# Ledger of designs, part 1: VHH binders against Proteasome assembly chaperone 3 (psmG3)

Every score and structure here is a prediction.

Target 1, 145 residues: Proteasome assembly chaperone 3 (psmG3), of Dictyostelium discoideum (Social amoeba) (q55g88)
Amino acid sequence: MNSLLIDSSNPSYDAMNNDNLKNSIEKNHPVKSKVLSKKINNVDTDIAISSFADAIFITISQNQKFNTWIRASKSDGILLDEPSYQIDTLLGNNQDVLFSIYARQLIENIGETSNKSLMLSISITDKSKDTFKQILSTIFENKVW
Positions, changes and structure headers below are counted from each chain's first letter, unless a header gives other numbers; Kabat numbers aren't used for antibody chains.
F, E and O stand for the ipSAE by ESMFold2-Fast, ESMFold2 and OpenDDE, each averaged over both directions (binder to target, target to binder). V2 = 0.75 x the mean of E and O + 0.25 x the DockQ between their complexes.
Where letters were taken out, [cut] stands.
Atom coordinates printed by the task and the answers are left out, and those that the model quotes come from them; centres of patches stay.

## First folded at step 4 (VHH)

Design p01 (from c07b with N31D; framework vhh_gefurulimab)
Fold by ESMFold2-Fast, scan of step 4:
Structure p01 (fold): chain B 145 residues (1-145), chain A 122 residues (1-122)
Amino acid sequence: as target 1 above (145 residues)
Amino acid sequence: EVQLVESGGGLVKPGGSLRLSCAASGFTFSDYAAAWFRQAPGKEREFVSAIYTGGSTTYADSVKGRFTISRDNAKNSLYLQMNSLRAEDTAVYYCATGWSYLYTEPDEYDYWGQGTLVTVSS
């Protein structure tokens, strides 16, 4: 591949796809973080959302005694017709499917526009559908992806 | 104002195909899971298929391999491609959207369309 200045003109290589060029450097978005404290269904709720190079970290806390930690990620199966998502509970309550459902909603939304993984730390005292929807609405109004 | 409007229903012969569409307005469709349900005369509303925001899909056993659900978030639209239609597929088809706790349960969805009739008969 020739240098950027080999002719009387300065051709842009951004419009060309060449094997001898370095892959297009995807400029990562600046690290973004949002921290919110609000009453949801009359329960004090703390939400922290942070974007890192390869991951989105989300913390949801309605109590501070014990958190369940969940990792979720999107996999592109080149031999499959649809995206695949994996959700793993790393620490905490493996019996409560609600926390996995929070993780699924979040990673699916992240996976629509990004290939970043999710690390979710969650502690919920109000497990109602209404609180679930209000928490997700709050997070989606404050996306960092 | 939140609206879901279905279209594409009609009369088709067994073995035929139909494509249903659902147009969403008045909310951020891309933040919600979406699903198709159907209801035959005298029966309960039953789950057909669901799609999450990231594209993961699930299907009722009765339609798996024949129906394909898809979404276009830029157009706020949900689709159901129905192939190899059978007389038993005759029903009013509804689109639904919401942050689904249990994707197969009608009560999980917050917004519903008015329904579009699909009749499969020779």
Scores: ipSAE 0.158, ipTM 0.544, lowest interface PAE 4.6, mean pLDDT 80

Design p02 (from c07b with N31Y; framework vhh_gefurulimab)
Fold by ESMFold2-Fast, scan of step 4:
Formats: C-alpha cells, structure tokens, sequence
Structure p02 (fold): chain B 145 residues (1-145), chain A 122 residues (1-122)
C-alpha cells in the first residue's frame, strides 16, 4: 500500500528540494529518540531522550511551568587518563544544586562511551533522592548513546 | 544477590603502598558511582575517594595526591591505589556503590562491602 505523502505542486517547493538543503535538514534530526511518560512517586513525569550528531538532548518534566536548561560536556582534563566535565546552567535556576547533579550523572554516563555533549531541560517537583534514582534508572534503561 | 567484596588490605610500613580491590556482583556495576570510605577505631566512617560512572574522580584532602581510585566496568571492579601511606591511614576500608549524587555522604550509597583492614605501623 502506498504511503500518503503530501506533495506541493508549487514550483518553489520543488526548488527547495535540493541535496544541500536535504543534508542540512537530515543533519539536524535525531538519530535515535525515545519518549516516556510515567508516574514517579505519584508525580506525572515526562522524559524525552534524543541523540543528535554532536549532542544528547534530554528533557525531564514534572508538571512545572518553567524548565532549567543545562549544558554539560566532557573534556580530557589535565591528565590524559582522568576525564573532566563542565556543567553550565544556560537559563533558569542556577542556585539549585540538584539540577546540576542530574546533569552530572547524565553526562558522566554519556561520557563513558561517547564524546557527545548533553543539553538537559529539567523541571522537577519532587526533589527526593528516590525520585532522582527512579528518573535516572528510567533514562539509563532507555539510552540512545 | 548484590555483593561487594574487598581485598588487598594488610600490614604495611609508613611510606609503603597497598592496592585495594572491590569485586561487585549481582547488579550492573557500570550504572553506579563507586567510592571508598574508611573507619579508624573510635571514629566515624569518613569519605576517602569516589569515582563516577564516566570516570571523573574526587578525593578527600587528606589523601589527594597519594591515593588513586579507578574502576574496570568490564570486570565489575573498583580499585584504590594507596601510596606514601601514613600511620593515620590505619583504618578498615569499605567500598560502596549507589546512585550517589552527594558523593561524600555514606547515606548516598546503597551497597557496601564488609571492609578490609589496613594497618600502617613501623
């Protein structure tokens, strides 16, 4: 059976369908993606995990209006056998140590097998250790790296 | 069954070296942070060193530059290389693993070994 594809008969649309544009669009799409929704300690939790060419995007949301955005990356550090990690809060609450701890655990795990950076969008209502463990185990069971 | 088994403890003279090993079984070791703690007679259990899943490390000031923590995820093993040992390093050494988000706190670790005695004596 034929897939339903919406094709524009507009000549401008055909002109936009070139190899350079296709390559640009394809480069920006995730290679792997997983989306999960579950209750963790009775709080609705949405988790999205996507692997792009140079980055892993993770979103964690627990019914909050505003997310904190954190970028984390791995470097070789000063000693070749000791990796180091940089964690930067780009937008939101940079005083909440917990969100940086989430980012650190995630980038440490990503850095074990990959040199991709992490972009984390996080909003947590339940700041307990138990919720932290359950969220991380859910993500680690659904790796895209 | 989750189990951590330490080995490598013993009697050593000041300035000497020891290598402690911790063998993990019954769980996916690579998903957990791991740490070494120690407890001297009559003292509280104190943090020595931790290693995160990606290999980054942290050390207590008292051991920094003398001790090196490392892990081998393929062998489910954690190590502590102890150099330039001092009398004050005498303690029972424990390995611990867990979801440790506050690496220096014992309560952050879910699994503990039984401990191995290190005695530094002239």
Amino acid sequence: as target 1 above (145 residues)
Amino acid sequence: EVQLVESGGGLVKPGGSLRLSCAASGFTFSYYAAAWFRQAPGKEREFVSAIYTGGSTTYADSVKGRFTISRDNAKNSLYLQMNSLRAEDTAVYYCATGWSYLYTEPDEYDYWGQGTLVTVSS
Scores: ipSAE 0.139, ipTM 0.504, lowest interface PAE 4.8, mean pLDDT 80

Design p03 (from c07b with N31R; framework vhh_gefurulimab)
Fold by ESMFold2-Fast, scan of step 4:
Structure p03 (fold): chain B 145 residues (1-145), chain A 122 residues (1-122)
Amino acid sequence: as target 1 above (145 residues)
Amino acid sequence: EVQLVESGGGLVKPGGSLRLSCAASGFTFSRYAAAWFRQAPGKEREFVSAIYTGGSTTYADSVKGRFTISRDNAKNSLYLQMNSLRAEDTAVYYCATGWSYLYTEPDEYDYWGQGTLVTVSS
């Protein structure tokens, strides 16, 4: 289950796309999905990205025990037709500005090509800027929107 | 290989307008937030405006209502439309891109242009 999605020539890459697992995910939940695990700044990081009919679901986990859940969506701005974004923390740590920053970066990228909302489930142990950049780069290299 | 090249600066009278452009090359511009900063003679570099990947914008109070930031990801370009220019807008203007953790801080941006001079005087 902890197959690394680093190299397409690696057998672990094909195992990540196992037909039975992919069929189960596509049939019961998302239209498109990507799941990967990698070490980021020496911390094991699990990322799942799923596209549904009206939403993108992203999970980012470095601590398997506690997740903060955030919903983000795009709406039309009232000034100069600029888009606006709403970010709501639904469950967990609403005192950590970092998690809202992750959600903002993700929904703004989704909003470039889509009107789908974002549901983000996040637990981060390394709150450094370097880990932030690496996680977002990994997600943007694996977009399902 | 990574470059940001500004253009459009010049001498303009108070009340005039200028449009600055910033051309990005050597990286995937569309994945980055982008911003304009300026530095007046003898002063620190200050935030002017930022635009996020999804198109939302923010402005410094000093330029709000007069300046408009925009981007064109297909052309790898960032723009700043400056209207109703004032003498205090005189500065070297820099474009910047990066993973904007705090959009107003210069250290949040990984790539910078060389700057373009804007002089507002009669």
Scores: ipSAE 0.046, ipTM 0.422, lowest interface PAE 5.9, mean pLDDT 80

Design p04 (from c07b with S30R; framework vhh_gefurulimab)
Fold by ESMFold2-Fast, scan of step 4:
Structure p04 (fold): chain B 145 residues (1-145), chain A 122 residues (1-122)
Amino acid sequence: as target 1 above (145 residues)
Amino acid sequence: EVQLVESGGGLVKPGGSLRLSCAASGFTFRNYAAAWFRQAPGKEREFVSAIYTGGSTTYADSVKGRFTISRDNAKNSLYLQMNSLRAEDTAVYYCATGWSYLYTEPDEYDYWGQGTLVTVSS
């Protein structure tokens, strides 16, 4: 994994820290990326999907003011015949179980064909099951893994 | 048409084995979580096992170590290998698929099979 680890104890960063993170991202160009903007259940939804050498970056935004950042990865389990997945909320609201469910669905799909980790930036205003299905279907129709 | 068609049920003696199959059609099976539920005589429908898109599995405590869930996305199929069967495993077994938030809750699944009867008796 790259060095873009965000400490969950820090709710915001100054401009210098943001510039350093941006420079790191720009130096690690994605192998493949897709960007979409459309209405899902009448809510404007922005989705960006990028594949890097060792990670998949996904951004899902319906409210761009406050994003939750989640890291997910396929972990080495004690039981070799049963894959396990680690999901960590790095920044934002860790009380909303729905965001962890998005991350789990995404990392499990990525894990079918890849050992890449997932970095998910998510903000959802419509928490319905129908919006969940439509967002995941849109991402799976636009996979970069 | 979306369909889940179950097969493999039957009568078996305690300690025996059965393999249940569920054939999915009319939708993109590989994109959905899948599960087995059962309903014993006189009881409510209960969770047995689930498998997520990436292959992660979970089992009810009552069947852990005896049952194995698996899927074959190329064949749009879900399986349940049942070993060391006991009288308390007697039930109608249902396969289910959906975008499940809580994989143990029946209400979270969108599509259901018709059910296949498993009877374990001496």
Scores: ipSAE 0.014, ipTM 0.289, lowest interface PAE 7.6, mean pLDDT 79

Design p05 (from c07b with S30R N31D; framework vhh_gefurulimab)
Fold by ESMFold2-Fast, scan of step 4:
Structure p05 (fold): chain B 145 residues (1-145), chain A 122 residues (1-122)
Amino acid sequence: as target 1 above (145 residues)
Amino acid sequence: EVQLVESGGGLVKPGGSLRLSCAASGFTFRDYAAAWFRQAPGKEREFVSAIYTGGSTTYADSVKGRFTISRDNAKNSLYLQMNSLRAEDTAVYYCATGWSYLYTEPDEYDYWGQGTLVTVSS
């Protein structure tokens, strides 16, 4: 919001701004990253993939301003050797199951070889299965894990 | 280009066991979910089990507790360990691959093997 961008004399706002700056610096200084721009089913698609010490950050954007933010992580399974995965929508549209499906696909793949969590920022215009498959194949051709 | 080849089918008595194998080639197997389906004579293909890229599994109620799906990404292979076999398990078994969040419907999978026959008979 605009109100969050104006100066403040409140110490809590200063602390939040410092935390946001730290998070932005950590987010923008990954161990390994890739950035891609492609047309997928005639829709401009921007994909950024970054690996940090404990997390993989993935951004998928198709001509929308507001992204849904999803955190996904691998948990110890309740069964002996079965992995479990947790998916939480942190901000944005939590009513569209498709975004959780993207997150599930990505964290399952990350969890195969890594214990890193996933932070997914997603905005999809074309919600077809074909676009889903093309976006995921693009990401998997450009892994940083 | 993409190929899935099943093996391990055969004739077995009720209560017996079989291990099916599926060898994948021509694609990055580790990036895809994999599943077993079966088709009994005169019936549609039905879901048996799936394993996702991270190793989580799903089973049809009819086989849960008796069958175990597993994968070996280093060998590009999918397996189905079938225990306590019943006459109702008689079918051609197919391996299939697709995305990790495809449903239990056959139409959701992108690549299929040719099938291996399993007959459970006295």
Scores: ipSAE 0.017, ipTM 0.362, lowest interface PAE 6.6, mean pLDDT 79

Design p08 (from c07b with S100T; framework vhh_gefurulimab)
Fold by ESMFold2-Fast, scan of step 4:
Structure p08 (fold): chain B 145 residues (1-145), chain A 122 residues (1-122)
Amino acid sequence: as target 1 above (145 residues)
Amino acid sequence: EVQLVESGGGLVKPGGSLRLSCAASGFTFSNYAAAWFRQAPGKEREFVSAIYTGGSTTYADSVKGRFTISRDNAKNSLYLQMNSLRAEDTAVYYCATGWTYLYTEPDEYDYWGQGTLVTVSS
């Protein structure tokens, strides 16, 4: 197995170019975005999906006061023949396995065609398997990756 | 309309190899996780291997290092390459797909094939 490879650019050599601010501003605007509102098992569900240069942002809300924020990403750096995925709860309920399962399904699908990371903001009232499948189906019908 | 059809089973001698295929139709296969399960005579259905939509795989300890799961989303197909087969690998092999909470549990899958028989015997 190999250790992590250091970027070929020396950090002390990197200089700011004239377009750095333009690039950061452009990165803050989504390339594609979709917003959906529908009832899933009689629960009002709002879904927003946005694609940025380095990330996919997904929000899933079922009329909750507080959302859990999860970051997921595809990782490598050792010699493996299969991808690895990392899931981190940044804010909110880290005891609810369901939210991590949503994040896992989404990042795996994103990782099939992209190396973009996922930022997931989620609040779910109906924790049933049926609602889980309907929400994923809705998102996958509306991919921005 | 959802259908999974397994093929590739047969009789093989210990130490031999087989490649199982599962053809999916009636849904967008690339959006689903997929798995292989097996059931030996007189035993419960057991997990063999699973592959997530992004290509991550997991294997039962009994097959790790000998079996390789793979998928071809363009062909709507799931595969299981079985090497170094042993008499204890004799079973009916099933493919399954779904959006699942726990990939090792049969009850978590939504769609199942009808199975293909693998017999390892001299």
Scores: ipSAE 0.151, ipTM 0.536, lowest interface PAE 4.3, mean pLDDT 80

Design p09 (from c07b with S100D; framework vhh_gefurulimab)
Fold by ESMFold2-Fast, scan of step 4:
Structure p09 (fold): chain B 145 residues (1-145), chain A 122 residues (1-122)
Amino acid sequence: as target 1 above (145 residues)
Amino acid sequence: EVQLVESGGGLVKPGGSLRLSCAASGFTFSNYAAAWFRQAPGKEREFVSAIYTGGSTTYADSVKGRFTISRDNAKNSLYLQMNSLRAEDTAVYYCATGWDYLYTEPDEYDYWGQGTLVTVSS
């Protein structure tokens, strides 16, 4: 489950010669994906990054029992050089400000080059600044936007 | 060599305005978050405002609605427009830059200027 790219050079693309199937694949399957597993401060950390038509999906998991789901998007402000970002916790732990900080860093970076929204599924056991920096560095070294 | 140089401090009456500037050199400023902190004599450094790489801003409650932080990446510069100044705003103001994360604690920032004094008195 490396890159699930939909293009003319993909062998599966020629088999999908039905417009409804192509639209379902293009809408529901990621244009590009990356999956990483590594230890960050001795904690096993799983990261998945997927680009869809109008959204970037990021999953960060150090504990797979409970995830907080966050949606983030860029909103144009009235002032030209002051972009605004909206962050909504959809489900899970809304008491931990750190998860909103993760979402905000990610959507600001996505918003610099893209109009795609962010869907973030996050479960972090190590809430240190060092783990925060390492996780974001790993994601930014593996961009799909 | 990384440098941050503040300017624009001075004496101002309550209700007045000042604009602080911070000039960055020796690194790619646009890749880093930047912030203003202040320190009154005998007190710890406190957060004033931060601006992220993408331009989003955050403010301490004590300055929200009165101060505006901005950046000019082409000039490698950070600014703080201070309006409706109060006596309690008297402090040395520092600009700081660091990796783009958790903005309110001083130890989150890697580089600091030497500071510029702002005195608000009648």
Scores: ipSAE 0.013, ipTM 0.225, lowest interface PAE 8.0, mean pLDDT 77

Design p10 (from c07b with S100N; framework vhh_gefurulimab)
Fold by ESMFold2-Fast, scan of step 4:
Structure p10 (fold): chain B 145 residues (1-145), chain A 122 residues (1-122)
Amino acid sequence: as target 1 above (145 residues)
Amino acid sequence: EVQLVESGGGLVKPGGSLRLSCAASGFTFSNYAAAWFRQAPGKEREFVSAIYTGGSTTYADSVKGRFTISRDNAKNSLYLQMNSLRAEDTAVYYCATGWNYLYTEPDEYDYWGQGTLVTVSS
């Protein structure tokens, strides 16, 4: 998330974010990373997963030009032993609830074993529940946390 | 094969307690949200409680403060501790798991157990 937010050379953040994102990840030497490319319901899908000291960075792209950027983090719950999660959309004009659902599934899983936050960059053309399940299954089979 | 098996149901007096268990097999349980639903005679299946992968919980208003949902990923198990039981809690209780798109709706869950009967009566 730190490297992503510092890239001041991006003149159109939404349109160029995927390439700038990959460059930021590569330059900052993540602790662990996975990169996958596959067809999901006949749609080319690129997934990148990187672990940094305090954050997990995930990119999911089916439309590589306009990504929505979401930050998610684990917070102290109202009651002891009840975790709480904060989800914030940082960039993008998309108020699509689906992207928040992706973020929630991911941060809940990360929060089970880690205190790291999530930075999610996402663009999805197939909004079906089946594509949702296949993408999350692919990520969970390739955890870096 | 994916399987969910409930246990712990039975006959209990009003004010009593029961602990339901659900054993999962055939998939990576820790990657899925899990929930309890119930169906009383002559009624639709209703949401009781859900637990997300990270441990966040939610409860139906009718059971909040009386029931506690929990999970043990090492044992691939889901639990429901039911306290202060009432006659209106009489139902078949179902364990469910899936991607919690909208976790209070039954059709959002992919896998279901066969159910365990809970009867609260004198």
Scores: ipSAE 0.015, ipTM 0.364, lowest interface PAE 6.2, mean pLDDT 79

Design p11 (from c07b with W99F Y101W; framework vhh_gefurulimab)
Fold by ESMFold2-Fast, scan of step 4:
Structure p11 (fold): chain B 145 residues (1-145), chain A 122 residues (1-122)
Amino acid sequence: as target 1 above (145 residues)
Amino acid sequence: EVQLVESGGGLVKPGGSLRLSCAASGFTFSNYAAAWFRQAPGKEREFVSAIYTGGSTTYADSVKGRFTISRDNAKNSLYLQMNSLRAEDTAVYYCATGFSWLYTEPDEYDYWGQGTLVTVSS
């Protein structure tokens, strides 16, 4: 019923061509993603970055047993020229301030050019500032937004 | 080569205004947080203001309401609009960029300009 209602508002030729184009794009250019594995300060680090319609998914793993999940988004502030950001820990370590700092750096960069939210899955064993900088540099060199 | 070049410093009377500029080259400026620091003679380098990649800003209490930091990523530039200048604002002003852990600390920044002198005097 819904498909018939939709088809009545659009030419069949355009609908077929649009569906075929979507299927081709989804197969040859699926969700835009990048996966990297490298040693950062002698610690094996896995990074995955994926762009979805409404969100950016980033995973950072130095410990393969568990991750903390954080959601970050651009908030509706009262000042149009001063954006605000909301960061929520959904699962895992809610008291590690470093994970919130990672999330804030990432969402502010995403928010500069996009309205997409961030879902961050993070597990860091080396909590040094140097590892923080190297991980962010790696992600920003491999943006999908 | 990574480079930051400041301009806009000079002599201004108390209550006056001045606009500082910092031009970045040799790296992707839009990926970095940026900040202004200042150093008066015989003093340590002091935080003035920072702007995050997404445009969020923070200010030292001494300049809040008088100074405005802004960036133009298309021009790889950072700015500091200084209003209601006071004698105690006299200092060399430095532009800095980096993946800063704590934006108020000089040691957190990776790249620095050479500085531009601001003198507030009658």
Scores: ipSAE 0.031, ipTM 0.442, lowest interface PAE 6.5, mean pLDDT 80

Design p12 (from c07b with Y101F; framework vhh_gefurulimab)
Fold by ESMFold2-Fast, scan of step 4:
Structure p12 (fold): chain B 145 residues (1-145), chain A 122 residues (1-122)
Amino acid sequence: as target 1 above (145 residues)
Amino acid sequence: EVQLVESGGGLVKPGGSLRLSCAASGFTFSNYAAAWFRQAPGKEREFVSAIYTGGSTTYADSVKGRFTISRDNAKNSLYLQMNSLRAEDTAVYYCATGWSFLYTEPDEYDYWGQGTLVTVSS
């Protein structure tokens, strides 16, 4: 229903932060990593994705000042025959259900092919459903699992 | 083009079983949550069951213990095994897929099939 096309993402706006994040992650020798910078719904968004032996590390930043840290994993419990997922907020805004929904969508996707856990560092200023869908689509187009 | 096609509906007697299938094409099915909804004559669409990308499931209370949702990502397919069918299960059944911000709400799903009719005779 939208005829408008967006041709540029302006990666230069956060080039220094992306380079620092990329260098920091790659220095620890993950199995595979990707770093992205895009304008999503007109908000500068930095995404870093790294795969380690036992974990996937994902950082999503729309505000560089403070991130919420969330760990997600397949449950080790025998409660259900089908897969079960545990999501824990370790630091930051544990009252924002949206961040837990981001973590759930990511760990569910990781869990279908892997038993790796997820460490998510997230800062979202645009809490709309549209931004949620665009960020997840961007991550899933750049999977390292 | 993204497409969902349901099959497996039909006429069955109370206490019988049916298996519904939904074939997905035009997108990476494994990246999306999927759900079954139903619409009985004269009623609004209601949630039946959902399955997330990692295989965790949820069910409406009315079908819990009788229906089983499953997916096969290699075949790009979603299934609903319906057991112990009742007259009140008579409806057009729809498959849906999307990022599913709230899994029970129809408007949270991006793509829908055309529906398959299930009739449970008296």
Scores: ipSAE 0.119, ipTM 0.498, lowest interface PAE 5.0, mean pLDDT 80

Design p13 (from c07b with L102F; framework vhh_gefurulimab)
Fold by ESMFold2-Fast, scan of step 4:
Structure p13 (fold): chain B 145 residues (1-145), chain A 122 residues (1-122)
Amino acid sequence: as target 1 above (145 residues)
Amino acid sequence: EVQLVESGGGLVKPGGSLRLSCAASGFTFSNYAAAWFRQAPGKEREFVSAIYTGGSTTYADSVKGRFTISRDNAKNSLYLQMNSLRAEDTAVYYCATGWSYFYTEPDEYDYWGQGTLVTVSS
């Protein structure tokens, strides 16, 4: 019964049982997060994945100075039985369609089980199909949604 | 081990319908795009339809309006509903899955089934 004594005597326990405080913390901070660092096709690659209440934030960086920022979300489809997705480049390189392809693969996977939006921050030096497949494989093996 | 198994093929008359199924096992199917390809006797393997993880679909021009691709991730299954079948639809149908960069290229898919024969004949 030692755990009962700790719980009843600890001021931190009372704070943690405050629903308003706990709900505020959960809304303002990632509820799930994973950070990975590895070489993909001999390029140092950093991946961070965070799940918030209403959004998934993914960062993919291959040691670039500037990232492209993309927002993606599930939208109303033209056909009732076919979902639609909106992909917008907010800042950075909007000339390279590869970054939009990364965003599309990610938001479609998120959209299958959730209505959360995606914020993607991406910088890729190796634009090969092999690197694309390895990065997506790494992210999907480490989902937080 | 990774496995894809097709079923539902058979003999059908022109104008008829068939539903093909593909059962996936040994991996997390929901993480992958999936597609149907077909190969007619003496011809190359050709794209039929693809479905992304979120349910967005695309179709070859030859099957648009007649075929419907769908998936059930809870059952690890892929389907192809084929309506208004024509003699030229006669082929072995293959299911495929992978992280597709271009969904119409066979080389984009990592896993393949063994195929199911569809014969459209009077």
Scores: ipSAE 0.134, ipTM 0.507, lowest interface PAE 4.8, mean pLDDT 80

Design p14 (from c07b with L102Y; framework vhh_gefurulimab)
Fold by ESMFold2-Fast, scan of step 4:
Structure p14 (fold): chain B 145 residues (1-145), chain A 122 residues (1-122)
Amino acid sequence: as target 1 above (145 residues)
Amino acid sequence: EVQLVESGGGLVKPGGSLRLSCAASGFTFSNYAAAWFRQAPGKEREFVSAIYTGGSTTYADSVKGRFTISRDNAKNSLYLQMNSLRAEDTAVYYCATGWSYYYTEPDEYDYWGQGTLVTVSS
């Protein structure tokens, strides 16, 4: 008995329990999307990742009512040998450095392989380094770029 | 399984240069930030330099302008070009990979190499 857990199909479509952002994204026909729900350090964590023509949309929610919205993009740097990244908090708490760090890690990975920008909607209750690593690991195992 | 193997250490005179390499295997190196740390005899591990997944770099003040960190994701490799070496640079150099807030704290990295010795002496 063999168990291959690698599946080439994408079963990530559940329209019954979507938030407003997810419904809006689905209505605009993303190229590829993944939706994940799991407990990370005993906190329910919902992650949605969607690829559009010019952007990657990522939502990370740990049962918080309000999400911080961050836009990140690869900027036109003056140095050809080192990339530059721009991170802007559009809505929410711009003093929570942790959320900018999440955005930085994600856009650097996205910018390495694509010309797409990042729109990040984030709310997390556990601000530990362990939760940070587990969330990023989950996202990078489920890339849509 | 996951492995990081450093190479390129050796004996060099003050003012000399060395290039350290770190070969990664058993994981998707391109998904991780990477860093160099060093440990001199009788001291704790100290941060040297880090490189983010997209190539942005950070350096300790003591090495800034003298050392250059780089990565080659196609070869699963991390490098440290060390120029204008000083006696105070004598240490065992370790490569590390993981995700980190600041990249400067050893406990923020998930995987470590065994180290390569760099001796700067006349």
Scores: ipSAE 0.166, ipTM 0.528, lowest interface PAE 4.8, mean pLDDT 80

